# Designs tried in a protein design chat: VH-VL binders against Cytochrome b561, DM13 and DOMON domain-containing protein At5g54830. Part 25

Target 1, 109 residues: Cytochrome b561, DM13 and DOMON domain-containing protein At5g54830, of Arabidopsis thaliana (Mouse-ear cress) (q9ffu6r31to139)
Amino acid sequence: SSLIGHESEFKMLQHQLRGVFTVVDDCSFRVSRFDMLSGSEVHWWGAMSSDFDNMTNDGFVISDQKLNQTFKNSSFIVRLLGNVTWDKLGVVSVWDLPTASDFGHVLLS
Below, E stands for the ipSAE of ESMFold2; O stands for the ipSAE of OpenDDE; V2 stands for 0.75 times the mean of E and O plus 0.25 times the DockQ between their complexes.

## First folded at step 20 (VH-VL; framework fv_ciduvectamig_arm2)

Design U4 (from Q2 with heavy chain A35V; at its last look DockQ between E and O 0.15; V2 from the best seeds 0.00; counts 0 for: pae E 2.3 > 2, placed apart)
Fold by OpenDDE, look of step 20:
Structure U4 (fold): chain C 109 residues (1-109), chain A 121 residues (1-121), chain B 110 residues (1-110)
Amino acid sequence: as target 1 above (109 residues)
Amino acid sequence: QVQLQQSGPRLVRPSQTLSLTCAISGDSVSRNSAVWNWIRQSPSRGLEWLGYTYYRSKWYNDYAVSVKSRITVNPDTSRNQFTLQLNSVTPEDTALYYCARGTRYWAFDYWGQGTLVTVSS
Amino acid sequence: QSALTQPASVSGSPGQSITISCTGTSSDVGDYNYVSWYQQHPDKAPKVLLYYVSNQPSGVSSRFSGSKSGNTASLTISGLQAEDQADYHCSSYTDSSTLVFGGGTKLTVL
């Protein structure tokens, strides 16, 4: 993917989200300096566009890692689900599923 | 507009429990990502953050290490308020107590009027 | 969790510019931009002046500005006025998902 090596900071939209996003390879990305207060049913979320309608109606979970804990300056690798490829993603979001809330995201296009 | 109205006893005996209430108007205690805080102020310690509560499909709390073993911050959705409970108080807990709303930038944009609580026998 | 370090007091004459420092550690001021400044007049609750190091809430005078370098955040008050006489407090988010305040600075306008 042409996105390999892409690095950007998460755009902060809700409380207490910070992090740096880096595409590592065709199926994973690195998150560094990641801060997030604990929540329930918080997921790595993907969509083609960051607008609310697209995020809500056409977005989907992109990793089996659940973000249901407090992160404190954390760094880790996130593996994409097998059926998820970078060409399907215009935005990667920290998404609270119960409230359909975008805590923060990175734009890939 | 958002308003925070505090209430509770102003005099507490040593070893007893300090209890305060912060009533919210113009906002909801259970609003997603809204962080509701207690802060106290004294001449000796200045401003001191004590703890907060917030709602993300369930309630979460965190507290300052200095009071963690004695403090409880509880929301009350039915009354749209949150409370402070500080157990086993000593004269060192004498202070002006504030409730405050935190923003996404960890800034406190709305404050209660403050409640001076004196711990004395 | 120790308090951020502020000078106990600063003073200036009307029209001057003064700066108040707020020094923390790499676990708070040095790691996050979640630094806020508050103005507190006697018998009043603190009022937020700046958030996220240098952002001004609506209604706050442009005379108040903020910056950060390393583990030290700074509040600058330009065109000092008598009404600026107050206590000023800094705060920061910490790696422990908690908040910490500075010791406060008393500003006297001469």
Scores: ipSAE 0.476, ipTM 0.867, lowest interface PAE 1.0, mean pLDDT 93
Fold by ESMFold2, look of step 20:
Structure U4 (fold): chain C 109 residues (1-109), chain A 121 residues (1-121), chain B 110 residues (1-110)
Amino acid sequence: as target 1 above (109 residues)
Amino acid sequence: QVQLQQSGPRLVRPSQTLSLTCAISGDSVSRNSAVWNWIRQSPSRGLEWLGYTYYRSKWYNDYAVSVKSRITVNPDTSRNQFTLQLNSVTPEDTALYYCARGTRYWAFDYWGQGTLVTVSS
Amino acid sequence: QSALTQPASVSGSPGQSITISCTGTSSDVGDYNYVSWYQQHPDKAPKVLLYYVSNQPSGVSSRFSGSKSGNTASLTISGLQAEDQADYHCSSYTDSSTLVFGGGTKLTVL
C-alpha cells in the first residue's frame, strides 16, 4: 500500500489520548508514546472520514486488540483484521462504543 | 418527544425476582447512539446506577459491581422496551426505581416516572 | 465506586446566588469531564440541568451554571427563586464503576 511508512500524531479529542501512528505494512500499524485514560468498550475504529455521522453510521472495528485499560507512554503493534485493508480507511480512531465517541484519530490522506 | 413509561409490581417478597419494564415512545431501544439505563433511589444510598443495555451492531450490557451477580437488563425490540430483572431480592433492594436514557456525555436526559418497589415480609 | 461528596443541605434567600459542590477523585471528577447535575422536586423524577461540567440543555434557565476545579465540580444557581427549592444531585463517569452519583443536596429557599 502507498500508505506504508505514513506517520502522524493522533488528534486528541477526549480521554487525554496522545500518540504517534505509523503504518508498518499492509496489515499492521505501530502506536508509539501512547497515552489514554480508560473507557468502557474501546476499540480501534476505521472510517472514510472523521465527521460524526460517518464515524457513527459507517465506521467499523479494524482490530481485535481491545483498549480496555489506561495507557501511559506505551508502544505496540496493532494488527488489522483479515478483511481490513488500507484502501478502505480514511481515518483510524480510538472509539468508545457506549458513548459513540471518538477519543482521537489519525487522518490517512 | 421522548417518553419513558414504567410498569411492574410494587411489592416483592424476599428471595423473589424484581421485574420492571420501561416502554419507550419517540425513540428506539436499538438506536445506534442511545444507552438505556436503570437507576434506583433510596434514603440510605441516594441515587445508584444499576446497569444498561445498548445496541451497536449487537447488544451490550454493563452492570454496577454491587448488583452484577443478580441483575439482568434486556431489550425487547418488538415492543420497543427494556426490562430490569433483579434476582434474590432482600429488604435492602427497597427503592424507587427509574429507567433513563443515557447520552454520549454520560448524562441522563429522559427519565421514567419512577416505580417504588418494597421488598418485605 | 468512588462516591461523590455533596453537602447535605444549603439554603439561600430569593435573589441570592448559591453554590453546591460535588467532590470526587482523579478517577472521576478530576480526570474526566463527564459531570452532570440534576434537579429533583418532591415526587418527581430527576431533571438534567447541566452536563459535561457546564453545558446547558435547551429549556434550562441560564441561572444554572457549572464549573470544575481539580476534583470538585460546582453548580451555581443565581437569582434564587422559590421554585428552585429541590434536591440537587451530581453524577460522574468513573473508570472503575462506570457511573456514580453524589449523595444529594437539599436546597431550601427562604
Scores: ipSAE 0.508, ipTM 0.867, lowest interface PAE 2.3, mean pLDDT 92
ESMFold2 (binder alone), look of step 20: mean pLDDT 93; pTM 0.950

Design U5 (from Q2 with heavy chain Y105H, light chain D31N; at its last look DockQ between E and O 0.73; V2 from the best seeds 0.00; counts 0 for: pae E 4.7 > 2)
Fold by OpenDDE, look of step 20:
Structure U5 (fold): chain C 109 residues (1-109), chain A 121 residues (1-121), chain B 110 residues (1-110)
Amino acid sequence: as target 1 above (109 residues)
Amino acid sequence: QVQLQQSGPRLVRPSQTLSLTCAISGDSVSRNSAAWNWIRQSPSRGLEWLGYTYYRSKWYNDYAVSVKSRITVNPDTSRNQFTLQLNSVTPEDTALYYCARGTRHWAFDYWGQGTLVTVSS
Amino acid sequence: QSALTQPASVSGSPGQSITISCTGTSSDVGNYNYVSWYQQHPDKAPKVLLYYVSNQPSGVSSRFSGSKSGNTASLTISGLQAEDQADYHCSSYTDSSTLVFGGGTKLTVL
């Protein structure tokens, strides 16, 4: 993927979310200096665009990692689900599923 | 505009099941940005949230601890409505019951007309 | 789960400002900004005044404002009017993915 090596900061929207996003390979990305206040059921979320309608109606979970805790300056690798590829993602979001809330995201396109 | 229309019996005997229906117009029970709630009100307990159903790629249900063992909230996509079932009712379940739409911020912006349900022998 | 704590009643004269508190725990008001306020007149369903602590829906008077600190949310009504006499309720999302209401506050305009 042409996105390999892509690095950007999360746009903070809620829950004091901060961090750096880095595409590692075709199926994983790194998160560093990651801060987040806990939500109810928080997931790594993907969609083609960051608008609310697209995020809620066309978005989907992109990792089996659950983010159901508070993070303080954390760093880790996130592996995409087997059926998720970078060409399907225009935005990667920290998404609270029950509240349909975008805590923060990176734009990939 | 969004409208919620409630229906169901207003009198229920003790130990029986309280059943109410909330018909939705102007919105979909499967909207990814909404939740569909049942709330009741009484002088002794004030407003009490009972439970909801909502769709987020799959259906979710959560209930108040006070009624969890007796309550069921079900969506009906074919009729664009959702229902309340409360089993084994007692006089303590006598209240004004509301259905309400919850927003993405968990605020209730549209309410049904309310249904006074009396539990009496 | 227990209800959020509100004063049973508050009162004020026309033109005054009053504040109604809503105290929860670190599992609800203290953990989320999903706090809402409702106005309820007799024989009417509650009407949302504020959502997400301090946001006003369209059509709601600017006299109603909200804030939150720690486990306590507050509703402030400025320029009190006779029509403001009603019951006021707060609500919050919880860690258990549930909603909880306060006990309600009766506002009397003197």
Scores: ipSAE 0.107, ipTM 0.778, lowest interface PAE 3.8, mean pLDDT 93
Fold by ESMFold2, look of step 20:
Structure U5 (fold): chain C 109 residues (1-109), chain A 121 residues (1-121), chain B 110 residues (1-110)
Amino acid sequence: as target 1 above (109 residues)
Amino acid sequence: QVQLQQSGPRLVRPSQTLSLTCAISGDSVSRNSAAWNWIRQSPSRGLEWLGYTYYRSKWYNDYAVSVKSRITVNPDTSRNQFTLQLNSVTPEDTALYYCARGTRHWAFDYWGQGTLVTVSS
Amino acid sequence: QSALTQPASVSGSPGQSITISCTGTSSDVGNYNYVSWYQQHPDKAPKVLLYYVSNQPSGVSSRFSGSKSGNTASLTISGLQAEDQADYHCSSYTDSSTLVFGGGTKLTVL
C-alpha cells in the first residue's frame, strides 16, 4: 500500500492517549511511546472518516489486540485482521466500545 | 427531550419472574452511542446496578454478578423499549426499580420514574 | 455491601462549601475516570451532576465540582442552597466490566 511508512502522532481526545503510529506493511502498524489510561472495552477501530456518526455507525474492529489496560511508554506491533486493508481506512482510532468513545486517532490520507 | 417510561406489576410472589418494561421516547434503543440499564434501590443496599443491553454492530449484555444467573435484559426495537426479567425472585428482590440511559462516560443521564416492586407471599 | 464508601450524612449551612467523598479501590475509582455523581431528592429519580470525574452536563450548576485522588473521588458543593438538601450517590466502572454505586450520602442544609 502507498501508506507503508506513514507516520503520525495520535490526536489525543481522552484517557491521556499519546504515541506515534507507523504503517509497517500491508497488514500491520507499529505504535511507539504509547500512553493510555484504562478504558472499559478498548479496541483498535477503523472507519472512513473521523466524524462521530461514521465512526459509531460504520466503524469496525481492525485488530484482535485488545487495549483493556493502562499503557505507559509502550511500543508494539499491531496486526490487522485478515479482511482489513489500508484502502478501507481513513482513520484508525483507539475506541472504547461500550461508551462509543474515541480516545484518540490518526488520520490516514 | 429523552424520556423513559416504566411499566410492570408492583407485586410479585416468591419464585415467580419479575418483568418490567422501559419505553423510550426521544431516542432509540438501538442508538450506537447509548446503553440501556436497570438499577434498583432499597433501604438496605442503596442503589445497585443490575445490567444493561446495548447495540454496537450487534447486541451486547452484561449483568451484575449477584443476579447474573437469574436476569435477562432484552431490547425491543419495534416498540423502542427494553425489558427486565428477573427469575426466581425472593423478598430480597423487593426494591424500587429504575431504567436508565448510559452515556459515553457511563453516566446515567436519563432515568425512568421508578417502579416499586414488592416480593411477598 | 456497597462497593464504594460514602459518609452516611453530611451537613452545612447556606453559603458554605462541603465535600462528599467516594472511596473505592484500585479496581474501580483508582483505575477508571468513569466516575459519576447523582443528586436524588425524596421520591424522585437520581439526576446526574458530574461525569468523568469532573465534567458537568449541560444545565448543571457550576457550584458542583469533582476531583479524584488515588482511590477517592470527591464532590464539592460550593455556596450551599436549600435545594441542595438531598441524597448524593457516586458510581464507578470496575475491572469486572460492571458498574457500582456508593452507599449514598444524605446532605442536610441547616
Scores: ipSAE 0.204, ipTM 0.764, lowest interface PAE 4.7, mean pLDDT 90
ESMFold2 (binder alone), look of step 20: mean pLDDT 92; pTM 0.944

## First folded at step 21 (VH-VL; framework fv_ciduvectamig_arm2)

Design V1 (from P4 with heavy chain A35V, light chain D31S Q97S; at its last look DockQ between E and O 0.06; V2 from the best seeds 0.00; counts 0 for: pae O 9.3 > 2, placed apart)
Fold by OpenDDE, look of step 21:
Structure V1 (fold): chain C 109 residues (1-109), chain A 121 residues (1-121), chain B 110 residues (1-110)
Amino acid sequence: as target 1 above (109 residues)
Amino acid sequence: QVQLQQSGPRLVRPSQTLSLTCAISGDSVSRNSAVWNWIRQSPSRGLEWLGYTYYRSKWYNDYAVSVKSRITVNPDTSRNQFTLQLNSVTPEDTALYYCARGTRYWAFDYWGQGTLVTVSS
Amino acid sequence: QSALTQPASVSGSPGQSITISCTGTSSDVGSYNYVSWYQQHPDKAPKVLLYYVSNQPSGVSSRFSGSKSGNTASLTISGLQAEDQADYHCSSYTSSSTLVFGGGTKLTVL
């Protein structure tokens, strides 16, 4: 993928989310300096666009990692689900499922 | 028991800098679940959020567009307080100023007693 | 960020229910659940009544409830009492990582 090596900061939207997003390879990305106040059921979320309707209706879970905790300057690797590829993602979001809330996201396009 | 105590001059001349301090007790200015805000109130503008500072892995600040170019909100960990600095004030900056603690839900649950600051020549 | 829109004033008789609206945009109320309501009596600091649209802090009467639809949040006060006469303010988090207040609503209990 041409996104390999791509690095950007998360846009904070909710729960005081901060961090840096880095595409590591075709199936994983790294988050660093990751801050987030705990939510209810928080997942890595993907969509083609950051608009709310697209995020809610067409978005999907992109990792089996749950983010149901408070993060303080955390750093870790996230592996994409098997059928998730970068070409299908315009946005990677920290998404709370019960409230359909975007805590923060990065734009890939 | 969280308590916010404000202090600072109540009269500021035009073009000078408005400075206020908010002393925190019963909590820490570096608490990861808190956001420390300055808010002002006037009859003409109602309640107006000005800005905040908070600490997670580092210090963050954000300011209202209306005052962004003139405002600074600084924490003081040694004194467990945070300050407001508003430069180049005009009579439009006359207001009752509050410091307030924000929660993780961006709600203000504790307020200072308020400081009426008058900008007048 | 422009202030959220509230009615300047509302009134009601004791025992009645009244609703105060808070209208924002897709950049604040419409996108986030970080909507709060405050009660303010004369010469007092605002007191939080609701946070996260409809959650009540401890010590707040159950007569106060909140909801949100689209870009509009609403505060409902049931069983109106004389002590409810006060100013009410809404606030919301914004997409710019800032906060914004409404213009405030004066509630008169007749």
Scores: ipSAE 0.011, ipTM 0.659, lowest interface PAE 9.3, mean pLDDT 92
Fold by ESMFold2, look of step 21:
Structure V1 (fold): chain C 109 residues (1-109), chain A 121 residues (1-121), chain B 110 residues (1-110)
Amino acid sequence: as target 1 above (109 residues)
Amino acid sequence: QVQLQQSGPRLVRPSQTLSLTCAISGDSVSRNSAVWNWIRQSPSRGLEWLGYTYYRSKWYNDYAVSVKSRITVNPDTSRNQFTLQLNSVTPEDTALYYCARGTRYWAFDYWGQGTLVTVSS
Amino acid sequence: QSALTQPASVSGSPGQSITISCTGTSSDVGSYNYVSWYQQHPDKAPKVLLYYVSNQPSGVSSRFSGSKSGNTASLTISGLQAEDQADYHCSSYTSSSTLVFGGGTKLTVL
């Protein structure tokens, strides 16, 4: 994918979300210096655009790796689910299910 | 306009199960941005959040630690309602029970009329 | 005792302003902006006045305003009216993914 090596900082929206997102290969990305206050049912979330209706109605889980904790200056690799490819993603978000809320995101377009 | 209409008994005996129903009009129990809560109020404890249910491709629940071992909140999409079931009640469960709609900011913007439940022998 | 501390009562005269405090911890009010305020008249359900610290729902008077500093949130009611006599409750989200309420404040309008 032409996105390999893409790097950007998360746009912080809620829960003090911070960090750097880096596409590592066709099936994974790295987060570094990741901070987040705990949420209720938090997932790695993908969508084509960052507007609220698209994120809420057409967004989807992109990894089964756990986000149900507080993170402080954490770094780790996140593996995409097998049915997820970079060409299907315009946005990667940290998403809380009960509030239908974007804690922060990166744009891939 | 969104309205929450509660029903259920006003008197429950100790050790029995308290069951309350919250019927929703003007909204859907399965709406993908809503969270459906039970909250109770007593003079000794004030307002106390008990738990919720919500639908996001499947049903989710969470409950307050103080009641987690005894509580169930169940949706019913066919009747557009949700229920509270609290097992093994004691007089300390005597309270005014409310259902409430939760927002994305964890605020409760619509409340039922309240059901006073007395637990006594 | 409640997880959030409010004064048990406050009073004021018509036309004056009063402030009700809601003090929590760094694990709730101090960390999250999910702070709400509710007005409750006798024998009625609570009604949301403010959410997300300071946001006013449609139909709520601008006389109600909110703020937060450190672990303490505040509700200010300006231009007190007789109808403002009620109980006032604050709430907050917590780091344990739960909701907690203050003990409530009885406002008397003299």
Scores: ipSAE 0.569, ipTM 0.881, lowest interface PAE 2.0, mean pLDDT 92
ESMFold2 (binder alone), look of step 21: mean pLDDT 94; pTM 0.952

Design V2 (from P4 with heavy chain A35V, light chain D31S Q97K; at its last look DockQ between E and O 0.33; V2 from the best seeds 0.00; counts 0 for: pae E 9.0 > 2)
Fold by OpenDDE, look of step 21:
Structure V2 (fold): chain C 109 residues (1-109), chain A 121 residues (1-121), chain B 110 residues (1-110)
Amino acid sequence: as target 1 above (109 residues)
Amino acid sequence: QVQLQQSGPRLVRPSQTLSLTCAISGDSVSRNSAVWNWIRQSPSRGLEWLGYTYYRSKWYNDYAVSVKSRITVNPDTSRNQFTLQLNSVTPEDTALYYCARGTRYWAFDYWGQGTLVTVSS
Amino acid sequence: QSALTQPASVSGSPGQSITISCTGTSSDVGSYNYVSWYQQHPDKAPKVLLYYVSNQPSGVSSRFSGSKSGNTASLTISGLQAEDQADYHCSSYTSSKTLVFGGGTKLTVL
């Protein structure tokens, strides 16, 4: 993918979400300096665009990692689900499912 | 403006099922930013959250441990309402029951008018 | 889930400031900022005063403020007025995907 090596900061929206997003390879990305206040049920979320309707109606979980805790300056690798590829993603979001809330996201396009 | 209108019987016999309906106006039961809750209040137990239902590409439900085995909260998209069903009631289930809309911050911003339900033989 | 702990009653004179505490556990108040406060007058449904610890909905007086430390959230009412006499309830989201209320606090304005 042409996105390999891509690095950007999360756009903060809620829960004081901060961090750096880095595409590592075709199936994983790195998160560093990651801060987040606990949500309800928080997932790595993918969609084609960051608008609310697209995020809620057409968005989907992109990793089996649940983010159901408070994070402070954390760093880790996130592996995409087997059926998820970068070409399917315009935005990667830290998304709280019950509250339908975008805590923060990176735009890939 | 959002309004919640409750309906249902006010007297239920022990071991029977308590059933209430909350009709929604000014909002949709399947809106992706709302959570639809049942709450009851009594002098002995204060305010007690019972359960909710919400739609996020599919329906989700969660219930309070105290009533989990007996409770069902169901949406009705055709009538834009949601219901409470509480089975095998006892006098301890006597309370003022409210339906309420929950926000994305888990706060209840709109409430029904309340329904006093008495469990008595 | 057990109820959050509130004082049964508090009192104050007009113009004074009072604080109502709401104590939970690491599974609710201690883990989430999803703490709300409600005012309830007799024969009325509860009205939300604060959400997410300290945020005020539109139409709510600035006299109501909130904070949280550890497992305890607090509601402060400044410039106490007669109309503030009511019951006050806290609530919190829990790690069990449920909501829990406090026992309620009766505020008397002397």
Scores: ipSAE 0.827, ipTM 0.940, lowest interface PAE 0.6, mean pLDDT 95
Fold by ESMFold2, look of step 21:
Structure V2 (fold): chain C 109 residues (1-109), chain A 121 residues (1-121), chain B 110 residues (1-110)
Amino acid sequence: as target 1 above (109 residues)
Amino acid sequence: QVQLQQSGPRLVRPSQTLSLTCAISGDSVSRNSAVWNWIRQSPSRGLEWLGYTYYRSKWYNDYAVSVKSRITVNPDTSRNQFTLQLNSVTPEDTALYYCARGTRYWAFDYWGQGTLVTVSS
Amino acid sequence: QSALTQPASVSGSPGQSITISCTGTSSDVGSYNYVSWYQQHPDKAPKVLLYYVSNQPSGVSSRFSGSKSGNTASLTISGLQAEDQADYHCSSYTSSKTLVFGGGTKLTVL
């Protein structure tokens, strides 16, 4: 994918979400210097655009890694679910499902 | 377009249950971007958020600590409404009660007309 | 006492700018950008002026602006007009998954 090596910082919206997003390969990305205050049921979330209706109605979970803890200066690899490819993603968000809340996101397209 | 029609005025005696209904037109109580709230206003306490219900793959509720032991907010999808039940009322519960739609940003963008509820003997 | 602290009253003359503060804690205004401002005229329901700290809904005058620093959010009204005489309320989401209001500020246009 032409996105391999893409690097950007999360846009912070809430829960002190910070970090650097890097596409590692066709099925994974890295987060580094990751900070986040805990939410209720937090997921890695994908959508085609950052528009609220698109993220809420057409967004989907992109990894089984749930983010149900506080993170401080953490670094780790996140693996995409097998049916998820970079060409289906314009946005990767840290999403709290109960509140339909975008803690922060990166734009890919 | 969106309109919140709350029930008419209610006089309630101390220790009884206060019940209010908010009917929704132009929107759905189960719409995943919406939060459905009850708020009251009195001269002594100002605006006071009481509780909400909303749907995000399942139903969620939370309530202000001041009323948490006595309050229930319930959706009714078949009638496209939501209700407030406040048990064991006292004169301190006398207030103008509003229902309101909350946004994803937790702002209240549509309000009902208000219902003055008096709690007295 | 109200969960968020606002001045009880503020006044200004037509054409002046005024600022109303809303001070919370690290558990609400300090942690979340879910801060909103409401204008309320006598005998009317509140009307949202700003949300998400500074976002202005359609139909609200550009004279209303918002900001936040630390635990304090601010509403600024530029070019005061007679119709701005009203009560102003702030609200915030909290870490307990609740919402809270300030005590309200009565604006008098002299």
Scores: ipSAE 0.006, ipTM 0.649, lowest interface PAE 9.0, mean pLDDT 88
ESMFold2 (binder alone), look of step 21: mean pLDDT 94; pTM 0.955

